# VHH binders against q2luc0: the designs that were tried, part 2

Target 1, 332 residues: q2luc0
Amino acid sequence: MPIEFEQTFRNFLMEHQEKYNRTYHFLILMDSIITAAQRIELYYRTGALKGNLGMAGSINVQGESVMKMDDIANEIVLHYLAASNRVIQVVSEESDDIVDMNKDGGRYFVYFDPLDGSSNVAHGLPVGFLFGIAKRNLDGNMKGPEDFHLREGNDYIAAGMFVIPTGMFTLALRDAGCWRFHADETATYVKPMRMTLPDDPKKWELSFNSANTTVFSEKVQSWIQVNISKYKFRYIGALAGDFHRLLTNGGLFMYPAIVKHPDPKENRPQGKLRLLYEANVVAFMCREAGGDAIDETGTRIMEIKPAGHHQRTTLYVGSKPIIDELASLFKS
Below, E stands for the ipSAE of ESMFold2; O stands for the ipSAE of OpenDDE; V2 stands for 0.75 times the mean of E and O plus 0.25 times the DockQ between their complexes.

## First folded at step 1 (VHH)

Design A09 (framework vhh_8h63_2; at its last look DockQ between E and O 0.39; V2 from the best seeds 0.00; counts 0 for: pae E 9.7 > 2, grease 27.9 > 24.2)
Fold by OpenDDE, look of step 2:
Structure A09 (fold): chain B 332 residues (1-332), chain A 120 residues (1-120)
Amino acid sequence: as target 1 above (332 residues)
Amino acid sequence: ELQLVESGGGLVQAGGSLTVSCAASGFTFSDYAMGWSRQAPGKERELVAGIYSGGSTYYADTVKGRFTISRDNAKNTLYLQMNSLKPEDTAMYYCAAEYLGSWDEYFDYWGQGTQVTVSG
């Protein structure tokens, strides 16, 4: 059989940059992100092979504290982003504070969750590495007290995710679509496929924690009651994994506010997911795939002005007809 | 051809108000971050205000609280409302555009500018 040649991600991106007569800086950044993902996967696999996944807090034979996988992943990403010299600041799920990098020479802000679905690690199940990218302001030399890293989703230039260790890499580029790659036998990401949410409602899936149905708002509960039988139900329990399916099958992933918990202390009226490195990431990708995303007020996720780097939000993301319906409901 | 055309400049007394506008054509306006820069005689050009495609705004400290940048994507127009003007605000004001999809480029396009003069 003739040798089949597949286009690599790097080639794909280079062609894109050339097509639009752009510089190599974004390529360097993406190379650092991909390298980080590969290193995270290596640690994941190594941990799995050693049977040490989830043993965070244990002391190794050398008397050293074993780092949690999420901490390891965070350090890996921070290292390679810093090494790229292209990043101004970073917002990480694992870092309380904003991480300053190359403030003078950098070009990008990066928002990331290094290990989405961390509960899966102990069980050897897939996890996600989510990231969003924004470009610095009009004047790269501007100095001041402005937290100009707090960007709306609409100001992102790219967003993507890795599903580890399955070898799935999905990247959305502003006005250039959502693309999925897979790792080949050499761990090289190849075979770009444009992702578009299907229009056929028969393929659509509904994804949420159904155990929480009774603690959602009345509007949300009513909506679920009407729609739960219309779509297939799928729920992995991790944003990256569930969204990964959504990009293929369409439908809806939602993480509603908790407002009716018997214990008022357990309510989360603002939602659980983080805006900058979770909700904006999947919203951006979904938009480039032909879908949309809103919060429980009916506001588009990508239009929310962040008040803080760890701001929480409710999330409804998926096929446009469903999102439009929900938006109308929430605004009624 | 991409074009930025500034208008609305003029002479105004200190404490007065003025709105300058920038008409954009030849590109997808909504995809661009837009900004106003100014250059006074003998000084370097400085960014005054910026607005991203999503609507987030930035202001220089010297104009914060006095100036408001806004955009109308339907009209492909950028605005700068200037209140409480000072003689120090006297400058040529330039409209700037930056495409977020450029990944690493900053100012992609400039207009010819509109002169704002504030008398003391």
Scores: ipSAE 0.033, ipTM 0.402, lowest interface PAE 4.0, mean pLDDT 87
Fold by ESMFold2, look of step 2:
Structure A09 (fold): chain B 332 residues (1-332), chain A 120 residues (1-120)
Amino acid sequence: as target 1 above (332 residues)
Amino acid sequence: ELQLVESGGGLVQAGGSLTVSCAASGFTFSDYAMGWSRQAPGKERELVAGIYSGGSTYYADTVKGRFTISRDNAKNTLYLQMNSLKPEDTAMYYCAAEYLGSWDEYFDYWGQGTQVTVSG
């Protein structure tokens, strides 16, 4: 049988850059993101899985100090983004404030959640590194508003996620599709596969925390009652893992508003998930795979104008027929 | 393929007004951010004004309050209205376009330029 050579992520991305006759700044940024992800996977595999895991997913660093895995992941991502010298500012799930980097010479805003589902580390279950990328304005000489880092999902040029420690990486590129890669035995991401949500409802899955059904709105509860038995139900309780599976099988992932909780302090009428580095990321990826995403008002996630960098939203993401049905429900 | 053609340049007295235009062809105009840059002899190029497809505008400090950028998506035309012109505004004015879906942050296409000369 002839030798078959797998296309690497770097070659895939280089071909797209050369095709459009563009600069290599985006390639340098993506190399830093890939490197950060590989370092996070290393810490997960060598610390958490080899019995160094603490109760909060902590890893014994330097033998004397204990650091949480999400803090380690955040430091890794911040380091490599800064070292790229291409990033203006970042919004990180793990940082209260925006983080300035190369404000005068950078070209990108990056929004990231370095370890989505970090409670899974204690159980040896998959977690996620999610990111979204927006581009600076027309060039570095123009001044935008004071909150220019608050970009709509429609302004993102790329979004992606790594499922850790599985070696699975998915990247969506604006108007160029959603692509999945896996790490080979040399830790190189290879075999780009175009992701398109299946049209066949027999493949579709429904994903949400069903234990919360009684605390959702009446409209959502009624929709669940009619639809829960129509599709396979799958839920691991982490956005990255549940969405990773959704991209293969189609269907719906949702995190509805919590509005009927017995303890009113636990209500989250604006939702729990974060707009910039969670909802926009999966919405962007889903759109490039042929799907859609809305909030509980029926507003498209990617059209929401952010007012804060840690802003929350409700989320319904998946196959267009289901999203259209839900949009009609929420608007009536 | 994509082409940008500037027009409307000329000689104007200080304190006067002038409008330059840029006719675009070969692309879906609404998918592009548009801008005006200028370059005087012996000086570096300066981005003067930009406009997104949704109408949001940005200006260099040197022209803010005096220049107005606008676009007519139906005619595929970009405009720069220049008021209260100064001799320092003398330059070749270039129309530029950048695809909003591009991964990098540079104008992809440029026109040939139109000369604006401000005397006095």
Scores: ipSAE 0.010, ipTM 0.366, lowest interface PAE 9.7, mean pLDDT 84
Fold by ESMFold2-Fast, scan of step 1:
Structure A09 (fold): chain B 332 residues (1-332), chain A 120 residues (1-120)
Amino acid sequence: as target 1 above (332 residues)
Amino acid sequence: ELQLVESGGGLVQAGGSLTVSCAASGFTFSDYAMGWSRQAPGKERELVAGIYSGGSTYYADTVKGRFTISRDNAKNTLYLQMNSLKPEDTAMYYCAAEYLGSWDEYFDYWGQGTQVTVSG
């Protein structure tokens, strides 16, 4: 019998590279990111068994297990990004400060969340590794190292996510679409599938933490009350997992402002998700899949100028007709 | 098809001035960010100056205040005006082009380069 070969991620990327400019620097960066993701999956599988079940018969508290896995995931990503020798600076959810790497010879800025939905680790539920990439620019208008990492989503060249430990990887490339890959039995990512949000409203999903409904703004509460029954409701509490499902079925993922909490200390008027390495990542991917993303003022996520590397935002991301409707609502 | 041709190099005395030029052909010049890189014997190549299609510029600290990059989109030509030249500026100077809508940073092709030698 003839052997049938699946197209590999490497083969896919090489055929999409500019014919006259094949430098392979982006491929080298992506190889490092993929290697990091594979190592995080390994630690998730072995760490969940060792940390949560223990041979000594003790169950670790969720916080201890989560903190250790977050630290390990961050260390893995930083190690492989540095080893690529292609990165100027990184912004990580798990690093308080910007991390300098190859300042003179680096080509890319990388923004990442090494383990989104970390509260799911102790329960054996999926988590995410999200990343965004911006390319070194030649613009002398930037003032100092701090300004170089503060890029709008529109300046990203790529964004992607891994759903851990499922072996699913999605990558969006600027003006080249959003693509899903699956790890085969050799842990090689294969079988590119172009992701386009479905136009069929009967497939559409709505995803958010419904326990927060009464603490959202009046506009958001009213929209939910009118529209929730028109959607299938799905929510697993990990952005990568919820968004990965959204790319298949269409609909809306949202993380609204919390403005009516009985304890004012718990209000989050600017939202909870991080602009650089969560909201911009899914906004970029969604745009390449034919959708859109806005904040609660109706501003496009990728047009928001970050004021800090850990800046938060509200998020509404998904099918363009829904986003257009919500933008009109929020601007009214 | 795609070509970058540098010219204007030569021998100049320390403290002198020189302008190098890059003639571009085979692509839509106005859509590309353009830059000048140099490589001296025994040293790594460095980007010394860059200019976007919109006119924004970048300069390496080693040349800031002494070198000026400019472009003429009508002539498909990039320039580097070098003032107050030092022996340390002696290098082969290469023209580079970058398309901002691509994940690739530069064309694989530099031109042949133009040698700038600063004596004594």
Scores: ipSAE 0.014, ipTM 0.308, lowest interface PAE 6.7, mean pLDDT 82
ESMFold2 (binder alone), look of step 2: mean pLDDT 82; pTM 0.825

Design A10 (framework vhh_8h63_2)
Fold by ESMFold2-Fast, scan of step 1:
Structure A10 (fold): chain B 332 residues (1-332), chain A 121 residues (1-121)
Amino acid sequence: as target 1 above (332 residues)
Amino acid sequence: ELQLVESGGGLVQAGGSLTVSCAASGFTFDDYAMGWSRQAPGKERELVAGISYGGSTYYADTVKGRFTISRDNAKNTLYLQMNSLKPEDTAMYYCAADIYEGLYSYEFDYWGQGTQVTVSG
C-alpha cells in the first residue's frame, strides 16, 4: 500500500493566504466553521442514540426534553463561532434576531443555515450546512450599526457548504475560485478539486420541485415545457446536495415564485429561499465556478440589497448560458 | 513582524495645518488598506480616514473636507494632511493597517504607537 501525501484543507488555505493575503483571523474562523460542521455530522450520525432526531420539546424515554436536530446544529455553530472570538454578529436561519458576538473586536459577519433540508434527517438522507462570510466596513462608508450586517452577496469574501453526513465540503473564496474537499479516514478534509461548471449540455441537470410546476408563473411554466427534455432531472430536496451536483454537471437549480396555488395562503411570490444564508451562498460559489444566479425579475442575486436579515428571494442558479436566457425572459 | 511608526505630530495653533506620516515595515504594504485613528483623553478611539491600495478614500464626518489621506506605495509610507485644525482635533493619532481578504474593510487590527497632535486656542 503506497503512502499518499494528500494536500490538506489547512495546507490549501495557507497557500491561498500567501496569494491573497488572507489573515490568520480568517484561518481561525475557518477552523471554527470546520469544527462546527464535524460536530454536526457526529450528532447526525449518533442522533438516534441520543434522541436528537425527535421534535423540540418532546420528552424522551429518560424524561429529558428532546431538541430538534436543526436546533442542535444551530447551537453548535453559534458556540464555535463565538469561541473563534472573530465574529461581530451572525445571521442564522434558526435565530429570529441577529446574534451579537464580539461586537467591538470582531472582524467578520457570518450568515448560515446550520441544517438545510432538515426534513431529510428523519429518513437518514443528506442535509447541508451553508455559510457566507463578510468583513466589517467592507464599503468604507461607515454604515450605521443596524446596516453593518445587511451586506449584498457581492460584499462576501467567502461562502461554502458541507454535505452531512458524507463530509463533502465546498468552499469559494473571492477571486480564488470554488474548491471541493473530501473527508479522509481520519475525517481530515483533503484533495482540493477546482470546480468549474461544465460547458457540456449533455451533462446538464435541471433541479426543482416538479410538484409545483402548475403553480409557477406562465413564463416559468412555458420555459419548463420547452426546455425540460434538454436536461437530466434531479431533485434531492436539500440545497447543498442539489447544488453540489450542479457544480459537477452544470445546468440549473431553481426555486421559482409560487403564484397560482389553489390555496392563496400557500403562494410565495417572493420565493421561499433566504437571501443572506442560502441564495447568496450558492450564488457566490456559482460565480467563482464560472456560473451566475438571478431572481425572477432578472436581477443578479449578489446585487440584491437586503432589507432584512431573513429576506426571501426566488432563485435561478447555474450555467451562465441558461441564466442569461432566463434573465432575458424575465425582463421581457 | 508588522511595524507601523508614526511621526510628524506636534503643537499647532487653531486654523493651522500639520502632516503626520507613517512608515510601514515587515509586510507587503501594497496589499494593505491603511488608515488613521485618533484618541483624545477620556474618549474612545475614532477612525478618521482610510485608504485602499487603489487609492479609494474614506473620511469621518468630523474631518471631511479638512483632512486628506494619501499613500506612497514605493516608500511604504502613509500620510494624513490636516488643514483648518480645531482644538477638538487634539488627540494621539495612530496609523492602522487592514489586510486584503478579497475586499478592503477599513476594520483595522494593527496600530502603531501613535503621534501626539495638540491644537491650541
Scores: ipSAE 0.012, ipTM 0.364, lowest interface PAE 8.1, mean pLDDT 83

Design A11 (framework vhh_7b18_3; at its last look DockQ between E and O 0.07; V2 from the best seeds 0.00; counts 0 for: pae E 10.2 > 2, grease 26.1 > 24.2, placed apart)
Fold by ESMFold2, look of step 2:
Structure A11 (fold): chain B 332 residues (1-332), chain A 121 residues (1-121)
Amino acid sequence: as target 1 above (332 residues)
Amino acid sequence: QVQLVETGGGLVQPGGSLRLSCAASGFTFSDYYMGWARQVPGKGLEWVSYIYSGGSTEYQDSVKGRFTISRDNAKSTVYLQMNSLKPEDTAVYYCAREDLWSGYYLDFDYWGQGTQVTVSS
């Protein structure tokens, strides 16, 4: 009988890259990223089973309490990116400073959140590893300082995410689509599926923290009031998980500004999510799946010129008809 | 479907000028670095100029100071202004798009069909 073989991620990527005498540099980078993800997944599975996971009790680079798994995941990603010798600098959610790697011979800037939704670890629920990639940019001179890590989302060549420990991996490639893989019984990512947001509004979902509704802007509150019954509501409270599901069903994920909080110090008018390794990543992936993403001014996320590597933004990402409606609302 | 179409070639006297245009379609033009290359009779294909997504430019030494590459992202068009033309500039000129999957300067994945430039008395 004929044996059925699934296409591996590596074969998929090689087929999409080979045209003429292509180099292997991006493939080596992706191999390092996948290896990091597999290592994080192994630690997650074995750590949770042995009861080794817990809070470290220290503040991370964003002032949040550092989870033990967060530190381990960050160290794993940094290690494999450095060992690749292809990375100029990285921006990590878990690192205060830019991390220099191969500044002279590297080819890529990498932006990552190594364990999105890390509060889920204590509950044995899925977490995410998000990443974005820009290649060396020689704006200005060939060796100039303008080849710099503060890159717009439009300058990314790829973005992706792993949902851990489910074995799901999604990768978007600039102008080449958004593709989902699953790990087989040997932990190899296989069976590429092209992701396109559904046109059928009956499938669409709405995802946001509904407990914050009264502290959003009046425009956003009014939009929710009109639109909440039109969609299935789903919210895990972890960007990777909520976006992973959105890519299948379409609709809208949003993280609006907090502007009407009774305690003014709790306002987040600039948003909570991070531009370089969260918002740009899901915006890039959504665009390759036929969607779009804006902030609360109606500006496309990927057009935002970053002023800082940990910069925050508001985010509205999903199906184009909904995003177009919101863009019009925010600009009116 | 990615498409690059060059226009503006022709016959010109030594010392003259030509302006090449390259109309691009089938991709997000503003996201890509673009370039010009040429096939000189009796020589291989050689790069001429490269323009980054942010508008910065690079030129091979033999054309530096005489050629100017530019782009209009609103029209999805790349231009090559060629001044002080020499007989050695006679070639088929190709517009090309950056290969995202190589980190190499001047690696291209799509090419136009080319436009002939002839510099002769």
Scores: ipSAE 0.005, ipTM 0.326, lowest interface PAE 10.2, mean pLDDT 83
Fold by ESMFold2-Fast, scan of step 1:
Structure A11 (fold): chain B 332 residues (1-332), chain A 121 residues (1-121)
Amino acid sequence: as target 1 above (332 residues)
Amino acid sequence: QVQLVETGGGLVQPGGSLRLSCAASGFTFSDYYMGWARQVPGKGLEWVSYIYSGGSTEYQDSVKGRFTISRDNAKSTVYLQMNSLKPEDTAVYYCAREDLWSGYYLDFDYWGQGTQVTVSS
């Protein structure tokens, strides 16, 4: 029998991008992101032994403060992005302000959520590392980098996510589709698989926090009541895990506005998910897989102009026929 | 596969106007930033204008206020409206598609064949 050779992530990028003569800058950035993900997986897998599970300000048995896993993951990503020497600025879920890197020679803006679903860490459930990448401005005639980091999802060149600690990595490249990789025994990402949302309604899944159903708008509640029986219901409570199911089976993931909470202070009419490093990331990946994504006004997620780096949005992402139906409903 | 075809060049008097068009095919036009660059006699290529996928525009200082870039995504076409033309605007004008994998927006991966613009009395 012949030896089977698995295509590596590096080989995959070389085959798709070498002809553009710009692969090396992007490849260096991606190597840094992959290294960060591998280190986050290591900390996740060993977290119980180190006391680094989910709790800020916890004290270990030696009387020392324990770092929250979110903080560890954030520091890992920042370290490796800086080490790439390719990043101008980053926006992170865990950082209150924009982080400057190589402003003079940097080529990319990076938006990331280093550990989505962090409440699941203490329970050994999957969490996500999500990221989006946009290119530098034109020199000489442009605003400063700090004004230009607020980019629409349509301006991203790539977006991806790691499902931690599974070794599953999905990357969408502008003009090149959405691809899933798995880490082998050497932690090398291999075996690219093209991800395309199934057009088969029998496979479709619906994913949302059903505990919030009574606090959604009347329009959303009515749509759920009519349509929920047409889907298989799945909800893990970590965007990366829920979205990976969506890429495999098709259907809909949603995070609607909370507008009917008994305590008005708990209402979230703008939604809960963050535009730059959560909603745009899954919207970009879903579009490359043949789907679409909208907010509760029927506006495409990737067309929303951010007004701030932690801006929130409602999210409806999934199979195009479902999204088209919901867009019509929300515009009515 | 990817094709960019420029039209609208020609001879014009100083102070006159020309509108260049670039018909694109072979890719999802709305996903790409598009630009115009020119090669002036005896000089290298210089960037003229850039239009983002979302419609925002940028201009080289020498053409700012005189040239306007626009796009029609339904027709997969980018335009350059050139007003108050000067003899120094004489050049071959190229339509170009952004290089997605470059970190710079001045980098282009596909170019049209060019259209000659001559500003002369």
Scores: ipSAE 0.014, ipTM 0.374, lowest interface PAE 6.9, mean pLDDT 83
Fold by OpenDDE, look of step 2:
Order: structure tokens, then sequence, then C-alpha cells
Structure A11 (fold): chain B 332 residues (1-332), chain A 121 residues (1-121)
């Protein structure tokens, strides 16, 4: 086979940083994130939890307490972000409180889900590492004393995800597009491909937990009834995986509010997904790929002002025509 | 720990003068740009003046000719001399430090608690 030469992620990012006259600090941050992803993948592949996958509180053969994979992943990400010295604060799904890092010298806020689809680990199925990045004083001037971690999606400068262990890395940069990379045989991410949602409705897919259809709002149920036959249905059951497909085929991923559960305690009118490290991440990426994202009120996800670091939201993300239709419906 | 403490604010009549001071600590003061910003309640923060480590200065158009920014590196202090004050200068004034990690011009990362300046007859 002829030698194939592919552009590396490192080269790609350096070119973009140069194009936009940016400093090397973002490169250092991204290096830490990639390293974290690679380490998580290593644990996944080597079976660090062999025999104890998905079990909390188990004791390994050495008599030690075994950590859950999500906890391991969280510790890995926190370690490398801290080591980068570029991060001010972190919001993690696995941390109850905001994690302070380098407040004095840091430049970025990082929001992340270290292991999306954690239930898949026990079955050897793919999981996701999601992350969003904001920076201090995004407008290039004085932000003020209120410059802290609660940022809306529009304030993100980058967002991305790793699908582990498949070797897929997707990164969106503000006003610079959404790009997918593949890990080669040396575990180097290569072959940047710009991702754009296709305009052809024949390719579009619907993705949601169909088992929950009867507990959605009447508006949502009616919409599903009308549209379920128009598009192919695909559902992995994990945001990262389902969104990964969405970026390729277009359509809609949705996680609606649960409002009609037979047990009122099981209702989730605010939604399940977290705004800062899940919804904003995929919304940002989708927007850079030519799509959009809204909540069940018809508000754009990226325009929501966070009230808390673990704020929940409903999510509709995908092709613009579908999102516009849903937005109109929700506002009616 | 980085600290910025503003002093010198108060109530003055139109045409009056005030001198604000900002005492800095917790970092090498001489290496950083320093600046002043102000905020009116219910309005956004606006920059007023900057002084570079080398002593060059910049001003918002609305304060040019009236305000003077200066610094004393030995005292780790930045000053804002405000002359010919107007009612529209009424605001909370903040001292700010340059963000060394920024890729953008005049990006600031630390702020003081602010000092109230009120210009009224």
Amino acid sequence: as target 1 above (332 residues)
Amino acid sequence: QVQLVETGGGLVQPGGSLRLSCAASGFTFSDYYMGWARQVPGKGLEWVSYIYSGGSTEYQDSVKGRFTISRDNAKSTVYLQMNSLKPEDTAVYYCAREDLWSGYYLDFDYWGQGTQVTVSS
C-alpha cells in the first residue's frame, strides 16, 4: 500500500491558532485534554476494571477498593487540566462543587463530562468524553468582577468530544467550524474533516428514547406521531454516541421533559441533561456544523444563562429546519 | 494571592477633582499593565484608562484631557487623577490587572472591590 500522509491534529490546530493570531496557551490546554482522553482510553482498553466493570465498592485482587470508571476518568481529566496551569475553574459532572485550579494564572474555564454513557463500559460499548471551554474576558477587554464559571453557550470558544475507544475526536472552534479527527495506528489524531449537517432530509435520523414517548408533553407526542415515519430512527442511548451519528447524517436528537409519568416523582420537567457540560457542548458543536439546538420552551441552548453549575435542561439538537419547526411549535 | 484595593472615591461637585489609588499585592507589579474601569448601576462595565508596564497610557475618549493615569512600581500602586469631573462620571471605579495569558490586547483578569465616585451638585 502506498504511504498515506495525513495532517495531524497538532498541525491543524497550530495553523488555526496562527490564522487567528492566538497564543500558544490554547494549544497547551488541548494537549492536556487529548492526553487525558488517551489515558482514559488506556484504562478502558487494558481492562483496569476487569471483572469489576460497573461495580462500585468492589475489592481487587490486591485487596484495594476499585474505583468506578467514571471516577477514574474524572481524576485523569482533573489531573491533566491542573497540570496544564491554564485552567481557572472546572465544572465536572462527577464533582458536586466547582473545582478551583489555577485562579491566579489560568486563562480558561473547562466544563466536562468525563464518561458519558458509563453503563456501556460493562458491555464493552463506546463511551464519550465531552468538554466545553470558555476563557476569561472573552470580548478581549475588561469583563469585570463577575467573570466566573457560569457562562452561556455563546461564550464558549471551543467544544468537543471523544468517542472511546473508537478513536473518534470531534472538535468545534468558535466561528471556525466543527472538525472530526481519527486516531491512527500510533494513537495520533489525524485527517481533519469538516463536519456539516447534510441538507438532504432523506439522510436525517431521529434519536430519542422511544420508551418515554407517553410521558412527554402533548405537543411533543403529537410532533413525534407526525414525524416518526418521515425519518429513520436510531438510538444508542448515550448523548455522545447519538450526537456522533447526528453530525454525520443530520436530523434530530432530543431529550424532552418528562411531565406525564404515572409516578409524579419521576417527572423531570426541567429535563435530565446538564447545561454546561452536556447540552452546551453538543449545541456548540452542532451550531458550528450548521445546525441548532433549543430547549422545550424554544429557547436556544447557547443563549441560556446558567443559574448553577449543574443546571439541567431539555435538549433538541440537530438540523436547522427541524429545530425551527420545533421552536415554532413550542412558542405557539 | 493577588489583591487590588481601591481608595480615594467620594462625593464631589461638578468641576471638582478626585485622585484614586489602587494598591496591588501578590504579584510582580512592574510586569503588568494596569487599568481603571467604571460601572454605573444597571449598565455595563467600561474601560477608562490603561497604563503599560513601560509607562505608556491610553484613555477613553470621554475622559481624555481630564483624567491622568500613573503608576509607582516601588509602591505597587496605580493612580487615576480625575479633574473637571462631570455628573456622567458617577460610577463605581475598579482597578484591574492585565491578563498575561490572554491572546488579546488589553485583556484584564483581576479586579479590586471598587470605589464609589459620585459627582453631584
Scores: ipSAE 0.042, ipTM 0.473, lowest interface PAE 3.0, mean pLDDT 89
ESMFold2 (binder alone), look of step 2: mean pLDDT 83; pTM 0.837

Design A12 (framework vhh_7b18_3)
Fold by ESMFold2-Fast, scan of step 1:
Structure A12 (fold): chain B 332 residues (1-332), chain A 121 residues (1-121)
Amino acid sequence: as target 1 above (332 residues)
Amino acid sequence: QVQLVETGGGLVQPGGSLRLSCAASGFTFSSYEMGWARQVPGKGLEWVSYISSGGSTEYQDSVKGRFTISRDNAKSTVYLQMNSLKPEDTAVYYCAKDEYFLGSYWEMDVWGQGTQVTVSS
């Protein structure tokens, strides 16, 4: 037992259960999600980076073991979500189709990216596990007997992410804030710290793939030219890592539309990020931290009605003054 | 109108048993998750047990092995069988339906009066 009496994640959730969410179902689901994250971290550290043969069965196939991590991470998450007996259906980045679980007795829809930035594994760099949670329609004001997994981000009750292998965990709860936790020496998540985006512009960072600047819209290119020198520029190419930094420093993270590529087939007017398990997750977390998120039409990310479970979107997420300015620009 | 009517509470000696019943009306009972919560004097609501529409059950650790939740969909009734009762089980017991999560907490627009369980010391 540590000499300091730290609040555990379980104690934190029970406190929030009494204050904001009194359901034990959510506690069980979160326990399964944390267990999944810790198992992914274990396989990342022991199987891929330490030359451990438990994953690949071969010391000399390090790159192939690393690539297999996407599939292993997906299977770990699916296993623990199913074991919770609380999930109706899941949408995963690694699964083409919706995965059915407890259709009749489940309460939650879970959207997840089990290993964001998987190319970083080969380089020993951080990756992320992102998730969003929505609740089944059980209130008397909902449409009817039809339940559906395609939800707006505004219907999410929670969203979070784990940075792997460091184990940093951030969880946003609907109307209850965004909170960071660290695993202690016993691998128990402790010491909730409320995350609020800094309102000091001197702290703010810009984060995007600058190689695409010339193929963005004229409005976006003009905004970049005016603003890039005002803020620190940081981009590591993994959403979890870049967004984690955004939560600490504020500023803007963006994936703009590609609309001016010389080869029309390379244009991505809908953006590259997935709405349900990437954009909605960071938008939800950012809102709970005092920020906001929009697409390139100026529409709030969490208000976008998904047309499919792998729906794409452009993304602008971060400090509210920047987002409000961009929303005005995109609507003009 | 949605209604939940709790019965079966009373005064009992430590180690005794009681069976609580909750008669539900005004909604499709079989489609909803049901549970029992208790309010100890001076404390907030504490969830005791849960039963899903599919019959899966969950219990607070302090009552696990002593309490059993069950449902009869044909009678639109949920039950709580309480065995080996302890003085700390003294509370008003409320039947609850999973209706409202908009405020990030369990809520329902209809509550019975509850049923008082008193375990004599």
Scores: ipSAE 0.000, ipTM 0.191, lowest interface PAE 10.7, mean pLDDT 80

